# VHH binders against Mitochondrial Rho GTPase 3 (MIRO3), part 13

Target 1, 175 residues: Mitochondrial Rho GTPase 3 (MIRO3), of Arabidopsis thaliana (Mouse-ear cress) (q9ma88r425to599)
Amino acid sequence: RKVVQCFVFGPKNAGKSALLNQFIGRSYDDDSNNNNGSTDEHYAVNMVKEPGVISDTDKTLVLKEVRIKDDGFMLSKEALAACDVAIFIYDSSDEYSWNRAVDMLAEVATIAKDSGYVFPCLMVAAKTDLDPFPVAIQESTRVTQDIGIDAPIPISSKLGDVSNLFRKILTAAEN
Below, E stands for the ipSAE of ESMFold2; O stands for the ipSAE of OpenDDE; V2 stands for 0.75 times the mean of E and O plus 0.25 times the DockQ between their complexes.

## First folded at step 6 (VHH; framework vhh_7qbe_3)

Design m1 (from k2 with A30V Y109S; at its last look DockQ between E and O 0.81; V2 from the best seeds 0.00; counts 0 for: pae E 3.0 > 2)
Fold by OpenDDE, look of step 6:
Structure m1 (fold): chain B 175 residues (1-175), chain A 120 residues (1-120)
Amino acid sequence: as target 1 above (175 residues)
Amino acid sequence: QLQLVESGGGLVQAGGSLRLSCTASGRTYVMGWFRQGPGKEREFVASISYSGGSTYYADSVKGRFTISRDNAKNTLYLQMNSLKSEDTAVYYCAASRSLYYSQWSDYDSWGKGTRVTVSS
């Protein structure tokens, strides 16, 4: 597939918008997309270059932010039909953010399973420029091991440390 | 390997309240309550997410029952208010160590149940 659809989940202030902006080369401080209280789906499209791969074979990655209501269980199965890979972003400095991200992961995974959808899920630990919440490493490792997914991928949009994430997303989608 | 032990069941009059507890021997993710009435199939009552931030209720108990959890104590609760005769059942605690929680088969641990009897 030339185009990979990545659904981006995460609680408020987890850094979803920042990630999308960074993906398309926008400045971290460019809040232009955040100000519109619009229920509009936010997405970012860009090519991801792979080392050693000819340029004409580059894959297009679509990051689609998915908004989930706080009251839970509102994601429709139809919404996941196009998902090739799902990432769950949380603020690594906020335990609540982590807990909420895990809830979202559970919800999405359940809906996907019930619907017969199969796609990889990745946890993304954002805002690593901040101090992690207490027991963050222990909790994240424990939970990811228990549910059989990879350890969270650390990123910092503020520091521009996101280079490896997009490649990992594509790799996950191919496996 | 995970043990679930329910408590709090008993006899209560219609309109009364009862609080059930379920203690888990270890860490759990999604937890839920199920019930089986006389001559009926086991049915879903309520479920709660890992953090406790998301709850789901059967229509028959919505507005009357409240599910909660204390992860520090590995304990699940079910506050049952405005009880009806139809609520008479053995109530089972269930836990999922996976992320899945929508079906019976998603729950890999079950308690032995606690009996709730609502008299008219």
Scores: ipSAE 0.392, ipTM 0.723, lowest interface PAE 1.4, mean pLDDT 87
Fold by ESMFold2, look of step 6:
Structure m1 (fold): chain B 175 residues (1-175), chain A 120 residues (1-120)
Amino acid sequence: as target 1 above (175 residues)
Amino acid sequence: QLQLVESGGGLVQAGGSLRLSCTASGRTYVMGWFRQGPGKEREFVASISYSGGSTYYADSVKGRFTISRDNAKNTLYLQMNSLKSEDTAVYYCAASRSLYYSQWSDYDSWGKGTRVTVSS
């Protein structure tokens, strides 16, 4: 069986912990005191079933929350050795959240290139049930096109249904 | 095509300070400063992230140089303090569209350079 390691990046309060909780069926919890300055790692593991796919091809997906400090603390190259897919979550209602996610993507991608690691990177637009910041769709479309990645994958803070995201993660891991 | 125009170079005494500017003709992502001294290859000096929240420096300039940016003016800065004769070089502004910023080949837009001469 193939196990896919997905590293979850993003600024504080963008929705990383809530995503992991939704993956295992737990309600999300954005405790800001617990998350302040922490480099603590959280995992969520589950089987992901593709509709219409024979069950013997199901994958085990591990979501590993990785918190890089907002001050640009560099991630160790050894920490990335196990990464199969990186996702970068931002709050679509907050332009600074978007800006920080782009910064994190650049840092992780550069470390990966310099270390010889190859894995896809995906942007995830969280909280799409809220009003996006001004020019959010235009900005994210232009930036993702310029840097050569797919447009951000939307998820909602209110719905809890993220199965499309998990399938896209697995598809990206297969190339 | 993105255009980058440096300014602020000149002659300065050792131990002095100088501030370089670079104005971009459009949107930029990772930006940086490189330099080429007499008889040397072009080398990395400093880079700054898309938001300006992350900065990176060559060891030879850490603590003396400060990179910053003003995205409202599409302008990149390099504040150079405690200058040494070894800092004499043509300084180039650069921008990257590939997200990578660790090597000169990661940058795809370049200015024509501004000369800094540090006299003893």
Scores: ipSAE 0.334, ipTM 0.661, lowest interface PAE 3.0, mean pLDDT 79
ESMFold2 (binder alone), look of step 6: mean pLDDT 84; pTM 0.858

Design m2 (from k2 with Q103K S105E Y109S; at its last look DockQ between E and O 0.84; V2 from the best seeds 0.00; counts 0 for: pae E 2.3 > 2)
Fold by OpenDDE, look of step 6:
Structure m2 (fold): chain B 175 residues (1-175), chain A 120 residues (1-120)
Amino acid sequence: as target 1 above (175 residues)
Amino acid sequence: QLQLVESGGGLVQAGGSLRLSCTASGRTYAMGWFRQGPGKEREFVASISYSGGSTYYADSVKGRFTISRDNAKNTLYLQMNSLKSEDTAVYYCAASRSLYYSKWEDYDSWGKGTRVTVSS
């Protein structure tokens, strides 16, 4: 596949929009997409280049932000049919953010399973420029080990530290 | 390997309340309550997510029952209010070590059940 669709899940203020902006080379301070109130689907499209390989085989990655209300997940099963990989981003400094992200993972995974969809899921620990909540490492390791997914990928959009995430997303989609 | 122990069942009059508890011997993710009435099949009652932030209820108990959990105590609760005769059943605690919780088959551990009898 030349195009990989990545669904981006996460609670409010987890850094979803910042990630999308960074993916397309927008400044962290560019609030133009921070329309917190719009039900509009936000997506970012870019090519991910493999280091050291000058290849016409560069894959296009589409990041699609899925906005979910705090009190419920209103995602149709049909919407997940297009998902090649799902990432669940959370604020690594906020335990509530982590808990919500895990709940979202559970819900999405359940819906996918029930619908016969199979795609890899990745946890993304955002805002690593902030101090992590005290049980962050322990909980993240425990949960990911128990459910059989990789440890959360640390990123900081503010620091521009996202280089490895997009490659990992593509790699996950290929496995 | 995971043991679940229910408690709190008993006899109650219609319109009354009961609180069920389920203590798990270890770490769990998805947790839920099921019940089996006389001559009926086991049915879903309520489920709760890992963090407790998401809850689901059967239509028959919605607005009357509240599921909650204390992860520090590995304990699941079911507050049952406005009980009806049709709520009479053996209530089973269920737990999963996975994130799946929509179907009974998603749960891999079950308690022995606690009997709730609602008299008219």
Scores: ipSAE 0.416, ipTM 0.721, lowest interface PAE 1.7, mean pLDDT 87
Fold by ESMFold2, look of step 6:
Structure m2 (fold): chain B 175 residues (1-175), chain A 120 residues (1-120)
Amino acid sequence: as target 1 above (175 residues)
Amino acid sequence: QLQLVESGGGLVQAGGSLRLSCTASGRTYAMGWFRQGPGKEREFVASISYSGGSTYYADSVKGRFTISRDNAKNTLYLQMNSLKSEDTAVYYCAASRSLYYSKWEDYDSWGKGTRVTVSS
């Protein structure tokens, strides 16, 4: 497979759009008058490379920002059919952001399990250049351990930090 | 060894109200209420997300029942209004150590139940 579809979830202001902008690629808006769309989706596309890696291992990564109402009605089963990996971004300085991201993960994972879809889910701790909310590290470690996923992947606003995230996304999609 | 203890069941006239409580002995994620009526299989009533921000209901109870939780007290609630004879059942509190919430198999821990009887 040469193209990996990564769905990007998370509450407002967690850093979803900033992540897509840092992924230096073409952004798309499917919600246009000519399409009469009610779906608000944004895309970023780029190749992901690793220094010294043979170019035949490079892959195209598509990040699809998912913007859903906060009350828990997210994508339909059919919309998730294209997902190769889901990430859930939260603002590590904001406990509400963390709580909402965990709730979103639960909804997506439940729909996927009930639908027979298998794709990895990753938590992403954004804005690590800010102070985390009290007990954030202990809480995220406990929750991710309890539910059987990897500890959140930290990212900051600094250049370079997000390249590691993109490679981790591709590695997760291979498994 | 998570323990769940329900309370608040009893006998009530049709049209009346009851509030069920369920206290957990420790951390929980998704929680829910299930019920088993006489001669029936256990059925889903309502569930609530980790933070309490999302709630889900069986069609038969929508608009009449309200699920809520207080994580500081490790307590789950079910406010039951406009009760009908068909609501007569043993009500079970359930908790998931995973985030899954849609099926009874998703729940790892169960209370012993509290009986609700709705008389005509």
Scores: ipSAE 0.408, ipTM 0.708, lowest interface PAE 2.3, mean pLDDT 79
ESMFold2 (binder alone), look of step 6: mean pLDDT 84; pTM 0.858

Design m3 (from k2 with S47T W104F; at its last look DockQ between E and O 0.71; V2 from the best seeds 0.00; counts 0 for: pae E 2.2 > 2)
Fold by ESMFold2, look of step 6:
Structure m3 (fold): chain B 175 residues (1-175), chain A 120 residues (1-120)
Amino acid sequence: as target 1 above (175 residues)
Amino acid sequence: QLQLVESGGGLVQAGGSLRLSCTASGRTYAMGWFRQGPGKEREFVATISYSGGSTYYADSVKGRFTISRDNAKNTLYLQMNSLKSEDTAVYYCAASRSLYYSQFSDYDYWGKGTRVTVSS
C-alpha cells in the first residue's frame, strides 16, 4: 500500500491542527524538504521513510482532519470508506478532552463495524509536556485494555516528538 | 458478571412523568434502555455513550424522554415526560462490554426490568 489515509479525530483544541501543521513542515529524510506538504486546511500530505527500507518503497501518509459538522454529526458510513487507520487525539491535561475522544472512538468504531470496514484505531495523548489530568494514566490504561487497542501514544506540543507517531501509524496500517 | 438493577417504575396518569434508574455493579461503557409492551417485542428506547456525550432515541420518545448517566455512581437514568398509554411497558436497562451501541446484539448485560403503567 503506497498511500496511507489516516483519519484524525479528536475534540476541539486537542491538537489536531498542530499535528497536521507539524507534518507538513517536517522532513523525515536528511535528503528531503517538506515540499510534498499540503496547504489545504483539512489534510496534510508527506512522505515517511520507514527504517531499513530503500527510498523507492517510502510511503505517502495523508493525515485528514475530521471536523464535526454544524449539526453535530461527525460523519457517515460512506465517509469512512477511505480510512486506512484512525487516530483519536486528546489533550492529556484535560479530562473532558479524554472523555470526548473515547466517545468519538465509540462512534467511529460502531459505524465501521456496522459497515464492514476494518481498520486499526489508535489513541494519541497530546500535550504530554503539561501535567496530565488526575487518574489519566489509570483511566486510559483501563479503557484501552478493555476495548483491545494499544495504550495511547504520547506526543508533546514540541516539534520532533511526532516522528514516532507517524511511524506507528504506518505500521498499524500495514497489518 | 455485571449486575444491572432498575428502579423507579410504577403507575402514573397520562401526561405525567417518571424517572427510571439503573445501578451497575461495575464499570460500563455504552448503556441503553429498551422496553417491552403487552404482547409486543422488546424495542429500543434510548442509548448513551461512555461519557454521556452522545445520545440516541427512538422516534416514538424523542423530545419526551431524556437518557443520562452518572459514572461516579455507576447509574443510568431515563427521565420520561409527557407519558402516553403507549409507553406502558417493562423497561430494561442494558449495558455493553464494549463501546459498540447501535445493535441489539451489542448489549451483553440486561436488568430484570421495571414496570411502567400509564393509565388513561
Scores: ipSAE 0.442, ipTM 0.743, lowest interface PAE 2.2, mean pLDDT 80
Fold by OpenDDE, look of step 6:
Structure m3 (fold): chain B 175 residues (1-175), chain A 120 residues (1-120)
Amino acid sequence: as target 1 above (175 residues)
Amino acid sequence: QLQLVESGGGLVQAGGSLRLSCTASGRTYAMGWFRQGPGKEREFVATISYSGGSTYYADSVKGRFTISRDNAKNTLYLQMNSLKSEDTAVYYCAASRSLYYSQFSDYDYWGKGTRVTVSS
């Protein structure tokens, strides 16, 4: 596939919008799309260049932010049909953010399973420029190991440290 | 390997309340309560996510029952209010090895159950 659809899940203030903005080359301070309150679908599209691969084989990555209310996850099974890969982003400095992200992962994975959809899931530890919550490493390792997914990918949109994430997303979608 | 032990069952009058507890011998992810009434199949009652942030209830108990958990104590709770005769059953605690929690098959560990009898 030339186009990969990545669904971006995460609690409020996890850095979803920042990630999308960074993906399309917008500055971290560009709040123009930070409509945290709008039910509107937020997405970013860009080409991801693979090292050592001819430019003609470059893949288009679509990041689609899925906005979920804090008190409930209302995602229809039909909505997941187009998902090639799902990422669950959380604030690595906030235990609550981690817990919510894990709950979202559980719900999405359950819906997918029940619906017969198969796509890889990645955890993304955002805001690594901040101090991590004390149990972050232990919990993240335990949960990801137990559910059979890779360890969380650390990123910092503020520091511009996201280069490896997009490649990993594409790689995951290919496996 | 994981053991679940239910407690808190007993005889209660209609309209009364009970609180069930389930203690796990280790860490668990999604947990839930199921019940089996006389002559009935085991049915879903409530489930709670790993972090405890998400809860789901059967329609028959919604608004009356509250599921909660204390991960530090490896304990699951079921607060049952406004009990009805129809709530009479053996209540089972269940735990998942994974984050899945929507189906019977998602639960890998089961307690022996605690009997709840609601008298009219």
Scores: ipSAE 0.627, ipTM 0.832, lowest interface PAE 0.9, mean pLDDT 88
ESMFold2 (binder alone), look of step 6: mean pLDDT 84; pTM 0.855

Design m4 (from k2 with S47R R97Q Y109S; at its last look DockQ between E and O 0.75; V2 from the best seeds 0.63)
Fold by OpenDDE, look of step 6:
Structure m4 (fold): chain B 175 residues (1-175), chain A 120 residues (1-120)
Amino acid sequence: as target 1 above (175 residues)
Amino acid sequence: QLQLVESGGGLVQAGGSLRLSCTASGRTYAMGWFRQGPGKEREFVARISYSGGSTYYADSVKGRFTISRDNAKNTLYLQMNSLKSEDTAVYYCAASQSLYYSQWSDYDSWGKGTRVTVSS
């Protein structure tokens, strides 16, 4: 596949919009997409280049933000049909953010399973420029091990430290 | 390996309240309550997410029952208010140790059940 669709899940203030902006080369301070109130689907499209390989075979990655209300997850099974990989982003400094992200992961995975969809899921620990919540490392490792997914990928949009995430997303989609 | 132990069942009059508890021997993710009435099949009652932030109820108990959990105590609760004769059943605690929690097979651990009898 030349195009990979990545669904981006996460609680409010987890850094979803910031990630999308960074993916397309927008400044972190560009509030233009921070319209927290719009039900509009936000997406970002860009090519991900493999290091050291000058190839016309660069894959296009689409990041699609899925906005979910904090008190519930209303995602239809049909909406997940196009998902090649799902990432669940959370604020690594906020335990509540982590807990919500895990809940979302479980819900999405359940819907996918029930619908016969199979795609990899990745946890993304955002805002690593902030101090992590006290049990962050232990809890995240424990949970991801228990549920059989990789450890969370740390990123900081503020610091511009996201280079490895997009490659990992593509790699996950290929496996 | 995971053990679930229900408690709190008993005899209660219609309109009364009862609180059930389920203690797990270890970590769990999604947890839920099921019940089996006399001559009936086991049915879903309520589910709660890992963090407790998401709950789901059967229509028959919605507005009357409240599911909650204390992860520090590895304990699941079911507050049952406005009890009806139709609520008479053995109530079972169930736990998932995976991502999934919608189907019966997604719950890999079950308690032995606690009996709730609602008298008219």
Scores: ipSAE 0.710, ipTM 0.865, lowest interface PAE 0.8, mean pLDDT 89
Fold by ESMFold2, look of step 6:
Structure m4 (fold): chain B 175 residues (1-175), chain A 120 residues (1-120)
Amino acid sequence: as target 1 above (175 residues)
Amino acid sequence: QLQLVESGGGLVQAGGSLRLSCTASGRTYAMGWFRQGPGKEREFVARISYSGGSTYYADSVKGRFTISRDNAKNTLYLQMNSLKSEDTAVYYCAASQSLYYSQWSDYDSWGKGTRVTVSS
């Protein structure tokens, strides 16, 4: 695909905005003029070049942060029509962050299934340079196995750790 | 096979309160309560997300019933307040072992039910 639309979900303070800031591109604040229904959303756009790939196959990756109030999920099925890949970021040091990310994954996956949309979902374990919460690996392994998705992709708060994630997003979009 | 066991049903006067419990034999994701009144088809009552952070209620019970869960105990609850004769039914606990929860078919495990009778 020439342009890959990646929706970025996750609870407050999990690292969504930090990820967009690390992605070389543009972002803007939609809090005053939201045109995608009731959600607050931020965008970042850049081109991602994979090693060993000629420039004619370069992809434009759009990361769209979906910010959701803690009291519920306010994403319409129409908003998901543009999604090519969904990622769900959680703070690996915070069990509450993990639990909320699972809720968001369930809601997005349910809306997608009910609407006939097919796109891959990826879990992203952020802040892996911090100590994980006591059962983090056991819980994430069990849940991802139960629902049939890949184990969470780790990223740290350190500069440069996100390139693997961007490549995995593009690979998922191709399948 | 996941097993769900409801408890807490009984006879209560109109205007009263009752709390239902449902214990699961293992991990569940979305959970919900359904009911079947005398001579009626089974209907949705309430559902709750994995973390307990998202809830949804049928219009007929909104504001009167509260769904909650305790994942450490694999237990789902339904607090029923301001009960009416129309709430008389067998109440069923249901769970999804996948993420999905919006359709009847998404609930792949069901309890045998607990009877609630509201007398006027």
Scores: ipSAE 0.519, ipTM 0.779, lowest interface PAE 1.5, mean pLDDT 81
ESMFold2 (binder alone), look of step 6: mean pLDDT 84; pTM 0.863
ESMFold2, look of step 7: ipSAE 0.488; ipTM 0.762
ESMFold2 (binder alone), look of step 7: mean pLDDT 84; pTM 0.865
OpenDDE, look of step 7: ipSAE 0.702; ipTM 0.860

Design m5 (from k2 with W104H; at its last look DockQ between E and O 0.75; V2 from the best seeds 0.00; counts 0 for: pae E 2.3 > 2)
Fold by ESMFold2, look of step 6:
Structure m5 (fold): chain B 175 residues (1-175), chain A 120 residues (1-120)
Amino acid sequence: as target 1 above (175 residues)
Amino acid sequence: QLQLVESGGGLVQAGGSLRLSCTASGRTYAMGWFRQGPGKEREFVASISYSGGSTYYADSVKGRFTISRDNAKNTLYLQMNSLKSEDTAVYYCAASRSLYYSQHSDYDYWGKGTRVTVSS
């Protein structure tokens, strides 16, 4: 059984923590303040079933929420060696969120290329149950076409909608 | 095909300032400035992400040069302060087909350059 390491990038308030909570079945933030401010990494681990597939092909998916390091870089070059697939989540109703996610994609992809790491990158349009920002579809279609990646994967805040994302992450990891 | 046109070069005394501009004929993503001094290879100066939220500089220009862009005008800028004789070069505007921005080979479109001469 293959373990897939998915690094989760995106600006603040784009929905990273909500995605990780949905992956493990929690519908809101934890009920306690036991989170330490010194902990820089957050993980969620679960098994993902392929649609229409018998369970002998199930895979373990690890979602790692990425936090900005002290020097303003999101991640060290060395840490990227563990990445099998990177996703970049943005709030589809917020143009600033889109712009920031594109910049993060550029930074991570450039560091990966310069370091010799190869992994697919996916854009994820979160909060699609809200109205998208003006020109969102035109902009995301043009950018993803020009840089040679798939159009953003839409996800809603509704429970169950994210299962398609997890399957697409696994498909991308297979190359 | 995308066209890049630089302007703003000229003769300036050491310690002075210049602002370079580069107008693109169409859509651009990562953009940057490179320069080629007399008898030298073309070298990286600065680059900027599509949104303008991330900027990168060669060590030799950090703190003196500021790259910026105005996407509504398809224009890239380089504010050059505290100029030194070693900054004398032809400055080239460059644009990438992709988001990559760190290597010379990441840039697919180049302007014809604008000359900057810094006199003592």
Scores: ipSAE 0.437, ipTM 0.729, lowest interface PAE 2.3, mean pLDDT 80
Fold by OpenDDE, look of step 6:
Structure m5 (fold): chain B 175 residues (1-175), chain A 120 residues (1-120)
Amino acid sequence: as target 1 above (175 residues)
Amino acid sequence: QLQLVESGGGLVQAGGSLRLSCTASGRTYAMGWFRQGPGKEREFVASISYSGGSTYYADSVKGRFTISRDNAKNTLYLQMNSLKSEDTAVYYCAASRSLYYSQHSDYDYWGKGTRVTVSS
């Protein structure tokens, strides 16, 4: 597949928009996408270069932000059909953010399974420029091990430390 | 390996309240309550997410029952208010160690149940 669709989940203030902006080369401070209280789906499209791969075979990655209401997941099963890989972003300094992201992971995975869809899921620990919540490492390791997914991928949009995330997303989608 | 132990069941009059507890011997993710009435199949009552931030209820118990959990104590609760005769059943605690929790089959561990009898 030349195009990979990545659904981006996460609680409020987890850094979803910042990630999307960074993916398309926008400045971290560019709040232009944050101000529109619009229910509009936010997405970012860019090419991801892979080491050792000819440029003409580069894959297009689509990051689609999925907005979930605080009181429940209202994503239709049909919408998940297009998902090749899902990432769940949380603020690594906020325990509530982590807990909510794990809940979202469970909800999405359950809906997908019930609908006959299978896609890889990745946890993304954002805002690593901030101090982690005290039990962050222990909890993240324990939970990811228990549910059989990889350890969270640390990133900082503020510091521009996202270089490895997009490649990992593509790799996950291929496996 | 995980053990679930229910408590709090008993006899209660219609309109009364009862609080069930379930203690788990270890870590759990999604947890839930099921019940089986006389001559009926086991049915879903309520479920709660890992963090406790998301709860789901059967239509028959919405507004009357409240599911909650204390992860520090590995304990699940079911507050049952405005009880009806139809609520008479053995109530089972269930726990999942996977991402899934929407179906009966998604739950990996089950308690032995606690009996709730609502008299008219």
Scores: ipSAE 0.594, ipTM 0.817, lowest interface PAE 0.9, mean pLDDT 88
ESMFold2 (binder alone), look of step 6: mean pLDDT 85; pTM 0.872

